# VH-VL binders against q0atu2: the designs that were tried, part 23

Target 1, 119 residues: q0atu2
Amino acid sequence: MLDKKARIRTSREYRNVFEKGKRLSGRFLIIYYVENALDNNRFGFITNKKIGMAVIRNRIKRQLRAIVREYQGQVKNKHDIVLVARAGIGKSSFEGMEKDYIAIMKKAGLFARNANKID
Short names: E, the ipSAE of ESMFold2; O, the ipSAE of OpenDDE; V2, 0.75 times the mean of E and O plus 0.25 times the DockQ between their complexes.

## First folded at step 1 (VH-VL)

Design g23 (framework fv_recibokibart)
Fold by ESMFold2-Fast, scan of step 1:
Structure g23 (fold): chain C 119 residues (1-119), chain A 121 residues (1-121), chain B 108 residues (1-108)
Amino acid sequence: as target 1 above (119 residues)
Amino acid sequence: QVQLVQSGAEVKKPGASVKVSCKASGYTFTDYYMHWAKQAPGQGLEWIGEINPDSGDTNYNQKFQGRVTMTRDTSISTAYMELSRLRSDDTAVYYCARDVSYWTEYGMDVWGQGTLVTVSS
Amino acid sequence: QIVLTQSPGTLSLSPGERATLSCRASQSVDSSYLHWYQQKPGQAPRLWIYDASSRATGIPDRFSGSGSGTDFTLTISRLEPEDFATYYCQQYDSSPYTFGQGTKLEIK
């Protein structure tokens, strides 16, 4: 769904975010984030086998990309951000994942808009 | 290197069962999902189902539900697909394939060589 | 289930020509779950393009994938002799996971 230039695609780029980035944990999500040298933000998504079968993991990735796309305009420029789904996310509603994403992005200071005006 | 090696060709009569094996080597067997697919002579591919080798959880295509059983033995890194109540239209090459992740979306990156199952009377 | 329809069923071309292979889905498929496989006679399929547009390791840059929603395309800019094979699209967006019927590239 997200523009290709807004996606982290190589293992080297993921490794850079994990090694050099900051980490924040939410209820269903963990984010790793670091400033990049580009003109845009890039997002990565990780769902491991502990979440469930491929059909569940694919649904989660699709829903997370939709959430990220919806709030893309509020994210401060020049960051690589990796979202890692936690065990239990498969039982979350779309709304629950969305609320968790907003909360962790606000806490990370990654939203450009005032938090009170986002909701 | 990463390899999937399947059992040899089988000839069965209608109504019989067949069990195909797929032995994995060169990677951690429990880290990747395993898929099974069917290809009838001169036809395209049809997905049968998948198994999580770590948990043993399965997800089957409804078309084969009730006739297919997927299992694995982690001690010998081998996956199995058993198809029961065989019909003539089950004559096909059956493939196992590994699900790839590596921080990208899913695809089947390594395939077994295929097992020809012939159902005839 | 999502039905994938590939066109043409058979494409007859000569080495050096451009090939365009179509895959149309009966309902929207997220491009991240649309993959292409190459299969040669007597061989297992091989992952060729994943996420609609990303080349698998070792696949030549003359191959490109594109598309979103219901319309996906595999393009070969200049055919080499080894490219003549059957190509299958597959969706992983919704169970049961389905393949198209295949497009056979054959020498004219």
Scores: ipSAE 0.008, ipTM 0.620, lowest interface PAE 8.4, mean pLDDT 86

Design g24 (framework fv_recibokibart)
Fold by ESMFold2-Fast, scan of step 1:
Structure g24 (fold): chain C 119 residues (1-119), chain A 118 residues (1-118), chain B 108 residues (1-108)
Amino acid sequence: as target 1 above (119 residues)
Amino acid sequence: QVQLVQSGAEVKKPGASVKVSCKASGYTFTDYYMHWAKQAPGQGLEWIGEINPDSGDTNYNQKFQGRVTMTRDTSISTAYMELSRLRSDDTAVYYCARGSYEWYLDYWGQGTLVTVSS
Amino acid sequence: QIVLTQSPGTLSLSPGERATLSCRASQSVDSSYLHWYQQKPGQAPRLWIYDASSRATGIPDRFSGSGSGTDFTLTISRLEPEDFATYYCQQYDSSPYTFGQGTKLEIK
């Protein structure tokens, strides 16, 4: 799981992102994002029953967190970003989700430089 | 259609713990935060905390931090609130309530009376 | 934490009268995060007014909410017998999400 400081934890914070943030849709993901007053990024994740069974939803959550963590250093600082999984994500591969994440983050202008693996 | 059904009344001795359940129906359980509030006899409402049923992340009122634990079981659309090291001033009706990033508590459970007495 | 102070603590009125219930915040609260709940004895609270001024589904038009910043008001233009209850304001602007102490509206 991401560090506590890198996670959106409260309902008020989620509401702020949905109300004041910008929305961008990808193939498997929707992101909502807004600049925050902190020196770090915070991420939230939403996966619903319509995605599929618990084992599929849990796999998706783990994989999305892994992808976000992997590209953490590429993301422009001071943003709250919520990833919402679309129903079709259950049929995607890890690589497919990763590609969609990179594409949507680049389109949003949230990647500070080329989207390389952080290592 | 939306319903929150809580577990029944409990009587506990000081020092014990109590776990109250709140079963949700009529909506997608993981789409809305679940909040818990306390109401001591003759007193007003006091917010205890919230849980994101999707992530499991919690946010507690500092007054209850260290004694309260909120969890959920998504397979049965049920949220739980556990209070430990009970004392007489924990005697209260405990409510669960549905809230969201949309900012209001729109549906409430019927309440669970917890009595702490020796 | 934001403290919400409701006044009066108890308001004794007769049916047909106008009621004005106040909620004062210790810090500025965005009106989008100020809500009112009604509670009758032995019952769970019920959402009454949200976003300071929007009536929840099924709430009669004799109820209105107003206010911004630190001062918020719930007004009942012409009291009906079923309106006698305790009313709580709540802020959702800052964690912990606090309630006021309540104003008990009682007959006579």
Scores: ipSAE 0.235, ipTM 0.754, lowest interface PAE 4.2, mean pLDDT 88
Fold by OpenDDE, second read of step 2:
Structure g24 (fold): chain C 119 residues (1-119), chain A 118 residues (1-118), chain B 108 residues (1-108)
Amino acid sequence: as target 1 above (119 residues)
Amino acid sequence: QVQLVQSGAEVKKPGASVKVSCKASGYTFTDYYMHWAKQAPGQGLEWIGEINPDSGDTNYNQKFQGRVTMTRDTSISTAYMELSRLRSDDTAVYYCARGSYEWYLDYWGQGTLVTVSS
Amino acid sequence: QIVLTQSPGTLSLSPGERATLSCRASQSVDSSYLHWYQQKPGQAPRLWIYDASSRATGIPDRFSGSGSGTDFTLTISRLEPEDFATYYCQQYDSSPYTFGQGTKLEIK
């Protein structure tokens, strides 16, 4: 899991991302992203009841955190990024979810050019 | 090195409660889900539940729902599993196990024997 | 819940023989979420095979995992004395993350 410094934790931080950030939609994920004034990236995760029961939502959050962690070192710095899980994500495999994350992050131009494990 | 060290054996009477601890070390405690499993004598493994040590969110096997409570103390990197209203068939070795990011249980505690007898 | 049924319950073989352990799921399981654990008496389980076919760190290459959907197999090409133990399959696909009932591999 991401350390506290790498997490969006406050409602104000989330609101800032939603209000000032850009939005991109993938198959299973919607990302909101905006530059921050920090030296590190921060990630937020949102799952709602349309995804499923709490156990499903918790699992999805865990999976998304794992994916984000895996590629954390390859994401351009100084960004606040919120991942919003879409309703269909509950039926997605981990690999499918990962693929969607990669695709949407590429589209957003958030991966470093020299990033590995992106293809 | 990752280690999970559980509390010692317990002997309880029917109707009582037992609280088993699992102290984690060698990694960031809050970064990984902690799982618990039951193994009755001579029997197989049974999944009890999981806890997110960061948020405290839990997910229990329905078989144990209502009797099991998983908690954690992040200040000492320790997870707890409490089982209430104990009965004879609760006699078992209970394991804590770390959930990896690849969704398997990669490290296990040494187990805690809980004996329930009159 | 997903029920994992392992077969046989007990497998009696001699060192040097080939062992084939089966794990059948009541519904399709993503191979990325099907794992095997080894357990010896008096010890905690140990991750053995993950993602259906990947050997955990330190696991000899005589062990192999295969399968998809509802049928998974753990194979030991040539049994060594230290391989005799109980093996459990587990699915992490959906909660509850159930285990198979185990296959005890004992020396003949």
Scores: ipSAE 0.013, ipTM 0.649, lowest interface PAE 8.8, mean pLDDT 91

Design g25 (framework fv_recibokibart; at its last look DockQ between E and O 0.04; V2 from the best seeds 0.00; counts 0 for: pae E 13.4 > 2, placed apart)
Fold by ESMFold2-Fast, scan of step 1:
Structure g25 (fold): chain C 119 residues (1-119), chain A 121 residues (1-121), chain B 108 residues (1-108)
Amino acid sequence: as target 1 above (119 residues)
Amino acid sequence: QVQLVQSGAEVKKPGASVKVSCKASGYTFTDYYMHWAKQAPGQGLEWIGEINPDSGDTNYNQKFQGRVTMTRDTSISTAYMELSRLRSDDTAVYYCARGKYYLSWDAFDIWGQGTLVTVSS
Amino acid sequence: QIVLTQSPGTLSLSPGERATLSCRASQSVDSSYLHWYQQKPGQAPRLWIYDASSRATGIPDRFSGSGSGTDFTLTISRLEPEDFATYYCQQYDSSPYTFGQGTKLEIK
């Protein structure tokens, strides 16, 4: 469900994030992130075949897009962010992926809701 | 300069263990899987297993399961493969190789020079 | 596991000739995960063709790869002396990752 404008779509755009971006690893996810010159965030998703067969990779991609969409309003504007799924993600629950995403985005300083962390 | 440098040749007796190292340089060690492959004299290549240097998670070829252990030390960008209970048919050149995990090709683009392990009495 | 069978095992040709090397898989392999390596005696393998058809950096245009499903081919349009080596196909589609047994290209 992410708007087409909010997606990283080309190999050149992915390479820019990998070459210029910072990297942070979570339990099931790695993020690469860099500030962009746009007035919006863009997200990319990488699911390596080492995760499993196409049906598993497609499920993971769909679930990650849903998580990103749900929390996109909390992400600091003007960033290109690529999520790379780690091999162990195939056995994770949706809730497990969601918690890992929130943790790594918070660690990266990319979430705007630092004032309400105890709630 | 992206390179993988392996430890030197080893001569071991049957029943012993051998630990081969593979030191990476010129790239971010944790961004690529590290693979190990075996090549017996005059034979082709056989994949042994892989390690995710970031997590430490491993996946081994069932043929070597129970005798192989892969580890890494991120502080010195070095991967290790230990093979235990050595037999004469373990005599081979062992290679480490990096695999890209997020691009359109997931190929072994950089290889170590190989480590000859000889198992003899 | 997926078994890759290369043919012929040995191919004896002269410089200037065309070489065609076959790699057949026991089950379908996504072409994005079929790769070819060149190995010379005493040296480590070197990535030659990736994604079935893309030349690795520095590989001459006389080399081409093709195929999909279970049938893959490496073609050398006009052999040079430095091309005589062993070529291995490899699948990275499913674990355990496997190599073919190799085709040795030797000078006649």
Scores: ipSAE 0.005, ipTM 0.548, lowest interface PAE 11.3, mean pLDDT 85
Fold by OpenDDE, second read of step 2:
Structure g25 (fold): chain C 119 residues (1-119), chain A 121 residues (1-121), chain B 108 residues (1-108)
Amino acid sequence: as target 1 above (119 residues)
Amino acid sequence: QVQLVQSGAEVKKPGASVKVSCKASGYTFTDYYMHWAKQAPGQGLEWIGEINPDSGDTNYNQKFQGRVTMTRDTSISTAYMELSRLRSDDTAVYYCARGKYYLSWDAFDIWGQGTLVTVSS
Amino acid sequence: QIVLTQSPGTLSLSPGERATLSCRASQSVDSSYLHWYQQKPGQAPRLWIYDASSRATGIPDRFSGSGSGTDFTLTISRLEPEDFATYYCQQYDSSPYTFGQGTKLEIK
C-alpha cells in the first residue's frame, strides 16, 4: 500500500481537500485536488455502497491504490489528491480505470512535464 | 435511528489491556470517521483519536500514542479502541462518536453511551 | 495544539436569567470548526452548536452561538431548568481536536 506519509489520513485533511480543492470528474473517478504545504503528495480514496458490495469496494480501493502507486512518481509534488469512485467503476476493468485516472489527472494538469507513462 | 452502542463496563488491573467496542447503526458506517474521547471522573473531555472506517487509517492524540490502537470491522459496523499498559489515570468513561469528513461540517453529532473503564490494583 | 479555555468554570444562575459562556482559543480557529456540546451527569455529550453559530437539530432558539478568531460565545437568552448542565467547546480546525475544559452551568 501507499506509504503512510503519502496518504491522507485525517478527517480534517480530507475536509480541506473537499473545501478548498478543485474538482474534476472522469468516467469512473472524481478527483479533488489542492496544493499542500509539504514536499510530497498525499492521496485519499472514497468509496461507498453505490459502487457495490463490500468485496467490490475493497477491490476497487486496492486497484485505485495500485494505479496511484504506479504513477506516483510522475505526479507534480505538493498536492493532496482525493479519488472518489463513481458508481460505474464496479463494472470497469483495471485498464479502464487506469485510463480514466490518467485522463483526469492530465486534465487537471497534475502530471509532471517529464512523465513517461502517460502517453 | 442513528446510534452508537458501546460495550459494557470493564475492570482491569494496572498493566493490562482493555478493548472497547462501538457498534454503529442507522447510517453508512464507512462514511464517517469514528472518534474516541476520554472523560476521567469529574473531568472534561479529551480527544483520543480517530479512525477512517473505510481505509482503516488512524490518527491518534500524541498523549495516547503507543498505547492506543483503533480498529474496525466493517462487516458488523463496529469500531474498537484498545488501550494497553493501563494505569490508574486511565480510569474514565470512554466514548465513541462519529464525525463527518465529507460534508460541509465536522462535529461529533452522534455519541455512544460511554464505557466505564476502571483501573485498580 | 490548540488550547481552548472556557470561562467561567462554573456559572451559577437562576431560571429566567441570561447566560453567557466564553470559549477562547490559543490561536485563531475558523468558525466552521468551532462546536459546542452539552452534557448532563451520567449522560454522553450531545452536539449543541456547530459551526460556531448553528443550532443542532432540536436545540431551542434561546441558545445562540457567536464569535470568530479566538473568541467564541454561547448564549442562553432565558434559562430553563433543563439547560443546567456542563457545556464544552471543541475545535475541529487541527489535530488533536481539543475540547475546552467545560463550563458548568448550575442552578443558584
Scores: ipSAE 0.879, ipTM 0.945, lowest interface PAE 0.5, mean pLDDT 94
Fold by ESMFold2, look of step 4:
Structure g25 (fold): chain C 119 residues (1-119), chain A 121 residues (1-121), chain B 108 residues (1-108)
Amino acid sequence: as target 1 above (119 residues)
Amino acid sequence: QVQLVQSGAEVKKPGASVKVSCKASGYTFTDYYMHWAKQAPGQGLEWIGEINPDSGDTNYNQKFQGRVTMTRDTSISTAYMELSRLRSDDTAVYYCARGKYYLSWDAFDIWGQGTLVTVSS
Amino acid sequence: QIVLTQSPGTLSLSPGERATLSCRASQSVDSSYLHWYQQKPGQAPRLWIYDASSRATGIPDRFSGSGSGTDFTLTISRLEPEDFATYYCQQYDSSPYTFGQGTKLEIK
């Protein structure tokens, strides 16, 4: 779904975002974000065992990837962005996650324009 | 700037209860689990339990189940731990500590200064 | 519950020496949930190493962590006076979350 260049892959890359980046929290998500030295954005996704069973965690990862892909073209470039699922996210709807993501990204100033879902 | 400030030392009789407070500042209180740990004089650390400040959900060490209650007041960014039916072996320093985040990296990255609770007859 | 056994209980060394602190778990622990804390007398513990091998913010490069499964180590390559303290390992893999009993690193 996301291009290889648009993924945060290594522990060092994740650690940099967590240690140097800004953070904001919503109802279901926390984002960490920091400027990078690339021409593009990179995204990472964290779900841990406290979220719930593996089936639930896998569903959440797929849903978050779909949300990020839908809005990725509207995100200001040159940022590393990590989405962390909060423990209560397993009870959320896809629409609830999407609204939370939009609200957080707007609050962080990471959208280049007012974002809407792209067909 | 990020800190946890705990309530002052307390002296109690056996059978009483104690409620220790932990005031958070410099971060969004509801974004991080809060943990409590016990350290008896000259001894190591013992995990008591955790609370999700957003939901209020708790998870207690079975050793303390039935005697411990963890609560919070999100309006003043404060967590509480109440320990009831105190015994002399409850004499210890009690710490609150913030979980790092919802990751495989959920270590305790910020600690309160500790609250000495002395239980004596 | 998972029991963490630290050894030695007390380690007496001089500044400049290498220290190796051991933490052995009664059951396998995912490295992502094995952490180390430093505590000096009269102070709260401080996060030192997390996820078995990652240094917390501001921790000097002379500290390194390693291990997996049931055997974990904290190594200090060249002791400084400020490194003499008690070190605790902790697992967050299985409830109840447990600490080791501590290794006291003393000046000889």
Scores: ipSAE 0.005, ipTM 0.569, lowest interface PAE 13.4, mean pLDDT 86
ESMFold2 (binder alone), look of step 4: mean pLDDT 92; pTM 0.946
OpenDDE, look of step 4: ipSAE 0.868; ipTM 0.940

Design g3 (framework fv_recibokibart)
Fold by ESMFold2-Fast, scan of step 1:
Structure g3 (fold): chain C 119 residues (1-119), chain A 121 residues (1-121), chain B 108 residues (1-108)
Amino acid sequence: as target 1 above (119 residues)
Amino acid sequence: QVQLVQSGAEVKKPGASVKVSCKASGYTFTDYYMHWAKQAPGQGLEWIGEINPDSGDTNYNQKFQGRVTMTRDTSISTAYMELSRLRSDDTAVYYCARETYYLSDYGMDVWGQGTLVTVSS
Amino acid sequence: QIVLTQSPGTLSLSPGERATLSCRASQSVDSSYLHWYQQKPGQAPRLWIYDASSRATGIPDRFSGSGSGTDFTLTISRLEPEDFATYYCQQYDSSPYTFGQGTKLEIK
């Protein structure tokens, strides 16, 4: 589970990321991302009606939060990032979602290369 | 203004069926899942099932599986719950409730006023 | 299915007092899917606290929610007359979605 301070919580905050942020699509995920004025990253998770019933959407959200939490240390600070699950995500394995997340975050330039090589 | 308006009270005999309606207004009907819940007199709430108004896909609580059918009519923004083979312990207020806005999974943010179904011989 | 047990069943207090309502789950529930509803006699339930701790629109700040795992709490710091109602917790984490049996908050 992600810390409450690391989560985007209101519809207004989500809309801000959608309207002002950059968009990048992966196989199962779309991310919208924008720099924030805070000292930390915040993540939002959207599993809309195309995914299926609430029980499926809730499972996908939990899996995505687990993936995000696992890789939090590699994400460049001061960003609001919204993950939108695409219709096909329900057919993906956990490992497939994880691989897609890593690929899109690297492509977006949001993953730090190696923290130990820079001061 | 977002609201859900349910059909009026029903009195049924054991073995009959009842179909409760829930008319939505003030929002795009197909954008939100609709849930149904039961509340027997003096008791708490019990979830019956959910329907995707866009696709028509349903998911039912196994306790009601085989006796409940949920449908919708998108042309009039109305959801329906039909409960068959009624028993006296089906006497309850039945509620429809909208799942929250798709940007947040809050559960059920808008509820109908409830429909009292009385099953008596 | 996940069983939610609320305690006490009835809580008798006076306006001005602090109320603490408990909800225990038979297995772990992600706090993002633990919600509280208020219900007054003759009325439909109203979403009150969502994601275990976030107040729904228009809900006074005297209400707070907390908890994780299997133990969740709804707290009212200073009761007002309009707060006397039945409160239900709900888990939306796994199907079938379940509600607690309710805690009735009544005037002493």
Scores: ipSAE 0.018, ipTM 0.666, lowest interface PAE 6.8, mean pLDDT 86

Design g4 (framework fv_recibokibart)
Fold by ESMFold2-Fast, scan of step 1:
Structure g4 (fold): chain C 119 residues (1-119), chain A 120 residues (1-120), chain B 108 residues (1-108)
Amino acid sequence: as target 1 above (119 residues)
Amino acid sequence: QVQLVQSGAEVKKPGASVKVSCKASGYTFTDYYMHWAKQAPGQGLEWIGEINPDSGDTNYNQKFQGRVTMTRDTSISTAYMELSRLRSDDTAVYYCARVYDSSWEYFDYWGQGTLVTVSS
Amino acid sequence: QIVLTQSPGTLSLSPGERATLSCRASQSVDSSYLHWYQQKPGQAPRLWIYDASSRATGIPDRFSGSGSGTDFTLTISRLEPEDFATYYCQQYDSSPYTFGQGTKLEIK
């Protein structure tokens, strides 16, 4: 579970990431990301209604939050990152989502080199 | 301005069905999920289910599964909840409420409520 | 399903006093999906606090929400006459979405 300080919460904040950020697509996920002026990272999650009913979308959001939380210590500081679920993500396993997230974050250069393994 | 206007009070006998309507205005009807909740006299709120007005897909609380049907008519921006095989413990005020997709998953606007009385 | 238990069931206080309302979840709830609603007799519920701590539009700053995991709190620093109502916590983290039983705030 992510603290509120680590979450993008308002429509204006999401819009800023979409308008000014970079975009990278994976198999199940798209990330939009931009450097922020804060001392911490913030994450947003979007599961479009076209993916399915709220129960499916909420399960996916919950799983994505758990993945992000687990790898939070490896993410380069001072970024706003929005994860957008792609069509078909509901057919993915938790492990599949996790693998896609790691691959995208590495490709984006958002994982810190020599991240502290203690955390 | 956003409004959700529900149909008027109903009195039904046990075993009958009731269909409550919720007419939306002031926003794009298909952009928000519509949910329904029950409030028995003197009690708290209980979630019944939801409908995606764009697709027509529904998801119901298992407690009401088999007795509840949610539908919508996009041409008149109206959502419906039908509850069948009514029992005395179905006596309650029923509310519709909308939820936006994305980061705003809370009931920001509610209908005024519809009292359904099931005589026993 | 996640059960939300509110305490106390009824809280009798006078205007000017501080109110603290508790909501406990049977399982961990992401604070971004924990919300509070105010309801007055004969009226529909109204969104009051969303995402555990954010005040809805028009809600006075004497209201604050806090908490994470399984324990959430709604605090009213200095009660006004219009604040006497029933408050419900609600989770949108997992289906079926659930509400607490409500805390009725009544005049002493």
Scores: ipSAE 0.012, ipTM 0.615, lowest interface PAE 9.0, mean pLDDT 87
Fold by OpenDDE, second read of step 2:
Structure g4 (fold): chain C 119 residues (1-119), chain A 120 residues (1-120), chain B 108 residues (1-108)
Amino acid sequence: as target 1 above (119 residues)
Amino acid sequence: QVQLVQSGAEVKKPGASVKVSCKASGYTFTDYYMHWAKQAPGQGLEWIGEINPDSGDTNYNQKFQGRVTMTRDTSISTAYMELSRLRSDDTAVYYCARVYDSSWEYFDYWGQGTLVTVSS
Amino acid sequence: QIVLTQSPGTLSLSPGERATLSCRASQSVDSSYLHWYQQKPGQAPRLWIYDASSRATGIPDRFSGSGSGTDFTLTISRLEPEDFATYYCQQYDSSPYTFGQGTKLEIK
């Protein structure tokens, strides 16, 4: 799991990312990202009713957390990053979700140059 | 102020049905999932199911499937839980509780509970 | 389903003492989905700790939550009279969502 220090926890923190950050859309994910004044990255996760019931949203959120955890060591530091799950994500496989994450993070230029788990 | 107000205590015979209501106020009813939980006398809590007040979609604990029906009336911000084919072990306090539909999945507000007694 | 086992079942302590409540999961639970509730007789449960270690609004700092994986703990550094109640852990990681059987914290 992600350490508490690596998570966006407050509404204010989320609003800051939404208001000041950049936005990129993938097939299953939308990311908002902005530089922070810390020495670590923080991640936030948002699901909505369009995805489905809480059980589905929780599954998706768990999967996204797993993906983020897997690649967090390869992400450029000092960023607040919010992942917003799109409605179609409920029909996606884990692999498809992972591919989308990688693609959108690459597009955002958030992976470090020496990243070794990037397609 | 957020409030969940449930209907009053019920006394039922085995085989009967009971319908408990939960009226929400102080927030946008359709923005939160409504969950229901069971607590038998002197026992712990058991999750029954959830409903999306906006769409009406439901998800039930398999233990209650076939006997529980959750509905809502958005015009009066009220959720309902109906339990049929009642038996003695259905005697319990039933709670409604809301869950935010985004990043925070916990029961932040609860109804006061409704005692349902099933006895011959 | 994920089974949450709390220990001890009953904890008898005096005001001013330290209380340690355990919650063990049958399988790993993401800390973001592990919560604690307090319940007093005749009342509904109340959110107490969320995401394993975050205090709900209005909860005193003498309460703390910790843990990960399958082992979680709720600690009360110095018990106050109003702290004596039943505490439940709960997971929202997977359906069906489940509660521990509770730990009753009573006055010695």
Scores: ipSAE 0.017, ipTM 0.666, lowest interface PAE 6.7, mean pLDDT 91

